# Ledger of designs, part 22: VH-VL binders against q9h9l3

Target 1, 176 residues: q9h9l3
Amino acid sequence: PRKMVAIDCEMVGTGPKGHVSSLARCSIVNYNGDVLYDEYILPPCHIVDYRTRWSGIRKQHMVNATPFKIARGQILKILTGKIVVGHAIHNDFKALQYFHPKSLTRDTSHIPPLNRKADCPENATMSLKHLTKKLLNRDIQVGKSGHSSVEDAQATMELYKLVEVEWEEHLARNPP
Below, E stands for the ipSAE of ESMFold2; O stands for the ipSAE of OpenDDE; V2 stands for 0.75 times the mean of E and O plus 0.25 times the DockQ between their complexes.

## First folded at step 7 (VH-VL; framework fv_nivolumab)

Design o6 (at its last look DockQ between E and O 0.75; V2 from the best seeds 0.00; counts 0 for: pae O 6.0 > 2)
Fold by ESMFold2-Fast, scan of step 7:
Structure o6 (fold): chain C 176 residues (1-176), chain A 122 residues (1-122), chain B 107 residues (1-107)
Amino acid sequence: as target 1 above (176 residues)
Amino acid sequence: QVQLVESGGGVVQPGRSLRLDCKASGFTFSSYGMHWVRQAPGKGLEWVAVIRYDGSKTYYADSVKGRFTISRDNSKNTLFLQMNSLRAEDTAVYYCAKGSYRWEGTDYFDYWGQGTLVTVSS
Amino acid sequence: EIVLTQSPATLSLSPGERATLSCRASQSVSSYLAWYQQKPGQAPRLLIYDASNRATGIPARFSGSGSGTDFTLTISSLEPEDFAVYYCQQSYNWPLTFGQGTKVEIK
């Protein structure tokens, strides 16, 4: 049995007009939803836009944040060799400047059986909030100023567990 | 050039459902948040919903929460609004609007579609 | 939700005159405020973003100022095409909200 973790990252805007997405928080949970990692992360570049509406990150969170280079090393040690579950996970990997093998990646925003169970179009990208409410009867992301990445990672793992058996069988027959 | 084209509007009875589509072109659709904004006849603008560039996160106005669902298909450059349990007060022109900043940046609406009229009437 | 109050409701002016439009927020929105122009039967057009930055293609006669709770849109010399409804909009917090609009009409 392969070890499995779920990840959710938050980004802030750096660079000209804040158009570059830089990692500013990362949460990782295990199969049972226990937190393995949860840190605010300080980008190497000046933060132009905290994107607080989406990220929940404020200037105060950066005061004692872990520098990107150190955080990246810690995170990669957790992810390497494991099945990593996320929602629109390619953006998390991009922010980490990290390549994770497709064979060990599970993206709950691109699993047609999951959308089918939620009575949604199979190839549309549905929000984590919508899938969690429909399939787990739980409200997440209820705050007016950003999200909890721990809560998002936990919900993502629980959603994947609903389709794990059938999706792993699909991947065995249709290797990426 | 940037274009947003809405479709799916029409006349529906209270309690029924309708789906609006918005086809985008002229920009990298997958890099921008997308919004729905509505305007009741003779009234001002009301923000309805947003979906993040990757489709992973959404927010809704309280007036539509639990009834409307925003989604997107980045492979088809298409934004959707599924409207369930429609009420007379949902009667409005519905605009598809593009967020002005890449990713999760601060969104203003730099481009708008022409709008599609939804009339909820018995 | 953050409420935006625009004043006056209607501004009656002649071409060549200066127009000054106000938008007040119920709480601070920092500089996350935009202004839009809407003509009858048309979609809105972005004029100003981040309180004071002109959007692409917007004439220099349009300017925005303010921060926190008090914002102003100024049209230095009205052209015939400027007679329209103007809306302010905050992007500080969810839900995004618009003001009720100011109609700029010919005297």
Scores: ipSAE 0.663, ipTM 0.889, lowest interface PAE 1.6, mean pLDDT 92
Fold by OpenDDE, look of step 8:
Structure o6 (fold): chain C 176 residues (1-176), chain A 122 residues (1-122), chain B 107 residues (1-107)
Amino acid sequence: as target 1 above (176 residues)
Amino acid sequence: QVQLVESGGGVVQPGRSLRLDCKASGFTFSSYGMHWVRQAPGKGLEWVAVIRYDGSKTYYADSVKGRFTISRDNSKNTLFLQMNSLRAEDTAVYYCAKGSYRWEGTDYFDYWGQGTLVTVSS
Amino acid sequence: EIVLTQSPATLSLSPGERATLSCRASQSVSSYLAWYQQKPGQAPRLLIYDASNRATGIPARFSGSGSGTDFTLTISSLEPEDFAVYYCQQSYNWPLTFGQGTKVEIK
């Protein structure tokens, strides 16, 4: 079986009026929740909006942040060949300017059995916070200091583990 | 219940070294940044250092940079402060303080130990 | 560094009275301000975080307000156990810094 990792990214606003989402932090954990990667990342363009209330990113975090190109290389090395679990993971890949093979991608925001287990509509897009509370009885993304990408990545992995067997069997029968 | 217990304080001469320990319990130690904060006798609070939840990053106050080293052993739920080249102005109660978040971002301290006294005198 | 200036230095009040403590930052810290209480011979205790959020177990008589550079800690009705030194602390930028403290003493 392939190794499995979970990823979560935080983005800041760059470009005109800060409408471009640029990677500012990336966290990757293994199947056990151990942190494999967690770095602040310096976007190539000037940051217009730190989006701190959501991202948790502040100006001081960029002082010694890893340049985007370097970070991207590091992250891709970790992801290559692995099953990558994330929540609304298309946003993370977009920010990374990298798209993992669909067959090796698991998006917890689009797993009907997971929603069913949480007593949610199977075809609805539920938040990570909601699913984590319902299924893990855990509060994440609490406070006004922004999200913790490590915490979110860990929660995502734990959620996936709840439906891993069923979903992997489904995917085997219905490859993307 | 969160508990932080500092130890290692004492009386030392200027120029000497001392190591402080902080034993943590009642929470997942490896999930939080940890801080040292000190208070000189009869004075206010001064932030000293922080270490990331995984130990990969540290920040220091300018007053101790190059002399103090913050570290941690997550397997033992223990925070350390190695103090070298001690000065009289380092005399203070040293508090171990828990960060509120798991990452090393600027933070506040939701739990404190009772502190350990370090006295630097000739 | 960001300098936090607390006022007044000492506040003399009687039990049951309203206490208002001020903390001013040398530059904006947004809402990244905390308040601590310290009694003699004890470690500080977190009261308020992110300017207005009451920490777990903190009585409702404690409240925080403000943003940017001006912040206020209010004790609506002082209890005997509230007489202590109070510190503000910013978590906006490195290094983390504290105010010099306000002593709330019994009149």
Scores: ipSAE 0.018, ipTM 0.645, lowest interface PAE 6.0, mean pLDDT 92
Fold by ESMFold2, look of step 8:
Structure o6 (fold): chain C 176 residues (1-176), chain A 122 residues (1-122), chain B 107 residues (1-107)
Amino acid sequence: as target 1 above (176 residues)
Amino acid sequence: QVQLVESGGGVVQPGRSLRLDCKASGFTFSSYGMHWVRQAPGKGLEWVAVIRYDGSKTYYADSVKGRFTISRDNSKNTLFLQMNSLRAEDTAVYYCAKGSYRWEGTDYFDYWGQGTLVTVSS
Amino acid sequence: EIVLTQSPATLSLSPGERATLSCRASQSVSSYLAWYQQKPGQAPRLLIYDASNRATGIPARFSGSGSGTDFTLTISSLEPEDFAVYYCQQSYNWPLTFGQGTKVEIK
């Protein structure tokens, strides 16, 4: 049997005018929502825009943050061989400069049965905040202090569990 | 509903040690960073130390580095401050303070305990 | 270390007057500035966080403004219970620091 983890990342702006998204925090939880990894990560490039209102990242978090190359190695070791659940997970893998096998990747932003449970169109791209409120009766990303990647990863795992049996069977019949 | 109760203060001679405890209730203790903040009699507030929600990281004010150790026991909802090599300038009311944001190491202090007095005098 | 300088040191006013308290940082703290009220014999109470947001249960007469290095706490019409010491605090970088306080006292 294959173990499952959920991942969420927070990004800051680097490059010209801060338009490049670079990894600054990563959280990984197991099936039960226990934190397996949660570190602030120092991008290899100068941070132009902390994007704190959404990322929750402040300058203080970068003090003694794990350098990107080291953090990436730690994170990929945890992900290897596992089913990885995320929300709009392509963005997280892009920030990690990594692509997990599609057969082992689950994206809660685009699972038709999950949208259906939320009374949303099956083909809609739904936000994590909206799905979590509708299906788990939980408020996440509250206020303007930014998101927590721990909170978001935990919510993502719980959302996936709601459709896990149905969706895993679908993917077995329809390999990506 | 949030409650923070400090204990362990008292009068000690310079060079001695004390341990302060802070018992927490009314919130998920293990999700928040916890701080110690002190106030010398008639003086302003001074941040002393923080410990991350999981106990994995700590930071200290320069004035206490190497002498004080912050720790936590999440199973008992208790924050600790071990104060070694006490000096007269450590005389203060010590407050336990809750960080305001879940899963963060640095915060504003949305809840405070009543404080416990530490007096370092011969 | 980021130094926060509050002014004035003491502000003598009557109930019903407007109080304006200043906090200046030695370097930019963006918007990561809080204000606390402390009455004699009591622990501090959070008033304002992230420069301008009122904490839970804080009356609308309290407002905060500013960003970068210059911040202001305003009490639009002083009530008897507002005579206290006020502290600003930054959470931009380690170590966390407080201003030295402004005492608002009855004239």
Scores: ipSAE 0.224, ipTM 0.750, lowest interface PAE 5.1, mean pLDDT 91
ESMFold2 (binder alone), look of step 8: mean pLDDT 93; pTM 0.954

## First folded at step 8 (VH-VL; framework fv_nivolumab)

Design x18 (at its last look DockQ between E and O 0.92; V2 from the best seeds 0.81)
Fold by OpenDDE, look of step 8:
Structure x18 (fold): chain C 176 residues (1-176), chain A 122 residues (1-122), chain B 107 residues (1-107)
Amino acid sequence: as target 1 above (176 residues)
Amino acid sequence: QVQLVESGGGVVQPGRSLRLDCKASGFTFSSYGMHWVRQAPGKGLEWVAVIRYDGRKTYYADSVKGRFTISRDNSKNTLFLQMNSLRAEDTAVYYCAKGSYRYDYTGYFDYWGQGTLVTVSS
Amino acid sequence: EIVLTQSPATLSLSPGERATLSCRASQSVSSYLAWYQQKPGQAPRLLIYDASNRATGIPARFSGSGSGTDFTLTISSLEPEDFAVYYCQQSYNWPLTFGQGTKVEIK
């Protein structure tokens, strides 16, 4: 089935030392790369560290941001029943305080055929940036403005599409 | 090459309405926030409004809030500014400006149109 | 809103001289400060973004520095084409705001 979406989330630091990763942006794209969801999200706790260099999140983005509880409901509605593609996706699900069924999850950071195609060790964890450059000849996460979750989600989907047939066959033979 | 071409400016009486258009080319229009910035004759620059890449988010300067509406048609690579209840103080050259960051409506203005003059006078 | 105050209002210099323009914010804008150049009858052009990054195609003689509330645009050696009005702009918070501008004119 091609009921497939790709997700990427940006997190900020909350808690006493800002070491708690809280969802601050979530982007979801469909199989074609069309944006289904893209919102800045207001964490329930005070933001201590925007982590802007990586997250791209600034104080300005939190103005009229969607409250976490509301956003989570919206996101889960989209993800339910779908094959969800992401890169190091366990971090996204953790930030969402949600865990998608393993059988419906695709993590591009753990797909050996994808690494092989990129001339990387199959058991290595490669960055989305690296894989995107190597396999798609595209630069993402460029500059000091931080990541774009939309671009990252799109790249993730495109990477998965490169190995979709092979990997889906593998999973069919070896269900998680 | 990025190009932005404004149109729709002219002379109107106070209380009237006017719509400005901005035709964009040379970049993926649907991936960028777009802004309107205006400049009164002999004066400085004033940010007017922004619209997110998908048109779902907008912000306005207080001076135009409730009177102006920013919108876009991504299929036509066109940005709009509907100006209602125009006032003399709205007299300015209106620039459309491209947001600097993909899929963001914040940041800077890395490209500008040539501007279109709006004159509000009785 | 965040108010940006530029100084001086007018800077009279000769070609080849160093120009130093100041922009002060009423509150911290971190590094979210840009500089624009506007020549008569033309649209503004982005010079510097994020306080110190030169925009594409901008000559090396233009440089930006500062953080927080105090920012500086420096033109190391003025060229004839550099005589124009310069604006700073903050993107730290809504609404986006500009300084009132500094006119760099020929002495």
Scores: ipSAE 0.896, ipTM 0.949, lowest interface PAE 0.6, mean pLDDT 96
Fold by ESMFold2, look of step 8:
Structure x18 (fold): chain C 176 residues (1-176), chain A 122 residues (1-122), chain B 107 residues (1-107)
Amino acid sequence: as target 1 above (176 residues)
Amino acid sequence: QVQLVESGGGVVQPGRSLRLDCKASGFTFSSYGMHWVRQAPGKGLEWVAVIRYDGRKTYYADSVKGRFTISRDNSKNTLFLQMNSLRAEDTAVYYCAKGSYRYDYTGYFDYWGQGTLVTVSS
Amino acid sequence: EIVLTQSPATLSLSPGERATLSCRASQSVSSYLAWYQQKPGQAPRLLIYDASNRATGIPARFSGSGSGTDFTLTISSLEPEDFAVYYCQQSYNWPLTFGQGTKVEIK
């Protein structure tokens, strides 16, 4: 339990016309949903589009935000050696410019038993909002302020717990 | 329903200290940023300070920086403002205010306490 | 810091009339502006957030509009309980700031 964390990130638009996704917030929670890390992160390049409708990031959050290089170091220190749970987690790792060992990675967007519990096709990719509503009877990403990476990380951990015993046994029998 | 109740206001001499408390109920206190906002008698509103939902980040208005300390105890659902080196210009009604967005400390103030009066005079 | 200038300072109107309150920012605040009502002896009450969204429980006669530097609060038909002081507040940058207020009073 203490060796497992959940992560979620929010991105803003950088580069030409704001088309590049750059890390601007990262939240990490423990097995019980307690916040271990939650920082607004200043990308190394100019922010063109805050994408606030989805990211929840405003200019105000960037005042005294942790520079990307420093934040990345802090985040990787927390993730190293742990089972890391996320939803479509490849996007989070891409934004961090990092790849966690597959054997220690759990992606709630890609767990067949979880889809079955939600009465969804086994190999469908389901949104975090949809799974959370169906399986936890909980609304996340509510309102017009954008997503919260803390809420999303907490929801991701709770979803994984629903299939944890079954899926960890499956992975032990079928190591990557 | 959300309630915020301030206490600890009173009359104090310049240079002295005072601590304000704000008891919160009706919401998950540990998920929201909390603010102090003050209003001098007959004047408008002035934002004073904010503390993040987990207590790890604070910001202050320049007028109080170095003299005031905002803090919280999430186990007691209580927000604090320690006011040191008080000046006559600190005379105001002090409101605690709840941040409007969960796991954020920016935005607006959707709930306010009744306020507590601090008077700094000889 | 961002200065919010409200006009007029006082608006003298009768019940049933339309009130139009202005808030102008010294620089763009995008849509990150709220409106509050404060009655004598009471704490402020949030009316409008993000320029145009009514807060929970706020009657439909209150509406907000604007973006950038120029914002308006409209009360379509004044009720007796609407005579109060109104403040705008920006959440675009630190420090958070309020306008100086517009008093809406009975003519």
Scores: ipSAE 0.664, ipTM 0.877, lowest interface PAE 1.7, mean pLDDT 92
ESMFold2 (binder alone), look of step 8: mean pLDDT 94; pTM 0.958

Design x19 (at its last look DockQ between E and O 0.86; V2 from the best seeds 0.00; counts 0 for: pae E 2.2 > 2)
Fold by OpenDDE, look of step 8:
Structure x19 (fold): chain C 176 residues (1-176), chain A 122 residues (1-122), chain B 107 residues (1-107)
Amino acid sequence: as target 1 above (176 residues)
Amino acid sequence: QVQLVESGGGVVQPGRSLRLDCKASGFTFSSYGMHWVRQAPGKGLEWVAVIRYDGSKTYYADSVKGRFTISRDNSKNTLFLQMNSLRAEDTAVYYCAKGSYRYDYTGYFDYWGQGTLVTVSS
Amino acid sequence: EIVLTQSPATLSLSPGERATLSCRASQSVSSYLAWYQQKPGQAPRLLIYDASNRATGIPARFSGSGSGTDFTLTISSLEPEDFAVYYCQQSYNWPYTFGQGTKVEIK
């Protein structure tokens, strides 16, 4: 039941006009926040937009980056059979071209008790940054250097832990 | 307060080896990339090497590649530089420098140690 | 490697005067340029990062500007403690490289 990991991915823009979101970094942490996986990933297509301000990805990071196919295999191996926690996690799975079973997925952007605890509308989609600040009194995604997927994954896990008992009970009564 | 304290410098003959240590405190050492930067007497700064926060990635300047090895022990908050096959041109003050970004090995050097002098002379 | 060329080599000024230091890159480094200050017998200190961001604790009289290949460090009004050697450094690509330095000395 506690075979739980948190994931956060950073994406760059590929394809025409850089509108395709391609995986460029993936970080996975365990229940304790220990890093299980953290790699820069080389997309199969030419990067048009690094989206550095948000992604934190620079051209320099793509030097000796792990090819997507290899990285995907490594990541899926870690995720298989686990409860996977993420924030707006559908974006991460899309970038990975992988979809984890819904019953084993936890999206902190769609947990009403978590929003309630943060004095936010239960049905609203709050940012990871906001929830982290409100509930953990921690600043993430600070500055112009972009996001840190490790920090974001850690924050996501910690947020989930705040409502884990309640939410797991809810899911048990209402399986997806 | 961030502190970096280098040690291990001294006088050695060409061809010999020397290991430098850098003890870090005042920050989560295991979350930052660490660098070595050196400065020859009366000269400018030269980047030497970097190691990722988890030790999984390293990069070196061409001038030291194959001879120097950067490593770290996160349990001891210590950065190392193993210098083999030392040359006269390796004579310099060696600075330990903290990477500026968490969980990255790129960026700038926001904190520096006081440096340790390595003199390679016959 | 990316070569950074600083100018002038030496800048002789009096306290209260404006100092302008230049750093030119052999190729574009985008905004991934930092400035450091080093006083005699001391380790370098980060002044500016990402071309124009002042590091923590750095006085407002220090400012950085530029992008691509041409960068400038400006000290609006020199204080006695500002007389030192200044280095630019690029973090755009490996290997990281420094300029040769500009010495700001008292006239």
Scores: ipSAE 0.844, ipTM 0.935, lowest interface PAE 0.6, mean pLDDT 96
Fold by ESMFold2, look of step 8:
Structure x19 (fold): chain C 176 residues (1-176), chain A 122 residues (1-122), chain B 107 residues (1-107)
Amino acid sequence: as target 1 above (176 residues)
Amino acid sequence: QVQLVESGGGVVQPGRSLRLDCKASGFTFSSYGMHWVRQAPGKGLEWVAVIRYDGSKTYYADSVKGRFTISRDNSKNTLFLQMNSLRAEDTAVYYCAKGSYRYDYTGYFDYWGQGTLVTVSS
Amino acid sequence: EIVLTQSPATLSLSPGERATLSCRASQSVSSYLAWYQQKPGQAPRLLIYDASNRATGIPARFSGSGSGTDFTLTISSLEPEDFAVYYCQQSYNWPYTFGQGTKVEIK
């Protein structure tokens, strides 16, 4: 159903020594993994470190990239009123300068039943790459060209589907 | 496995239009950026245009801006180049080229078609 | 736009010899440089990507090096099938550009 989406973001380094993480790409997929949004985003501050090995962001992506203020408005319009699934999703919300209601937030890095399915400690924080390989038999984030936020958002949605019934029931009995 | 087949080349008078097609197979066409690259007879390679995997972003060489339009139909696995206001300088073999990265439009060209010849002459 | 200048224009060598092809960029392209081989009547073939990585199926005699503005393609021992035209291409920024080519021919 249309009421659940998955999000993933890629960040670049801004500010002194490139230590500030600023949003440079955001991808949103629906329940079926179809792309609803995928834009390269121009940070309001000068990019010091593209972090390309992880972010996949190159200078050419920033040519005609959507300014942060405009992109944020577009993204929040999509997220409003929906269950939003992500992996370590607080980092994505921080980059968006946004708070999403906890009752509508699902973080695949903090779902004990998902870790249990992967034969991992229930309270461990597991990487998206590891969970995806273990539970979906897929390799993501391969090579040195950086991550794809589309690929990562799709993987995140598929992981959540594995525990969706159990976890939604748990949250209904234990509201945040 | 990966195949790119261009068609639509021919002889045309200056000022006229021509449309090139590139049929793709052997990969998920809708996940990759696609490019046109041309080569005038006896000359080197010239990048012409790119279109993003979803069709939402395009870029053009200055030599063709305003005259050429790159487009795609992902339901038919087909890339297009609409060439308007053709000039003698546009005479070339036109290659369809696949971008290397999934869900991107940047990078190098890992697969090429065999090309289609466009000749612009009076 | 970024101009890529290849040298020499023609390299006349015998089988078994080492070929060294140069590509110089008018501004830094970091490591976003590829090399292609083109034989008469054929489409280009990818040899090297990201300055130094061989594409799948490319023999070990082909190697690439360099970063920034100066790049080299080396063919350690020429085989008969290596006599062709070689192009460098940058993918650092729009528009993408190619060098004018180096023809490697039999002496």
Scores: ipSAE 0.567, ipTM 0.847, lowest interface PAE 2.2, mean pLDDT 92
ESMFold2 (binder alone), look of step 8: mean pLDDT 94; pTM 0.956

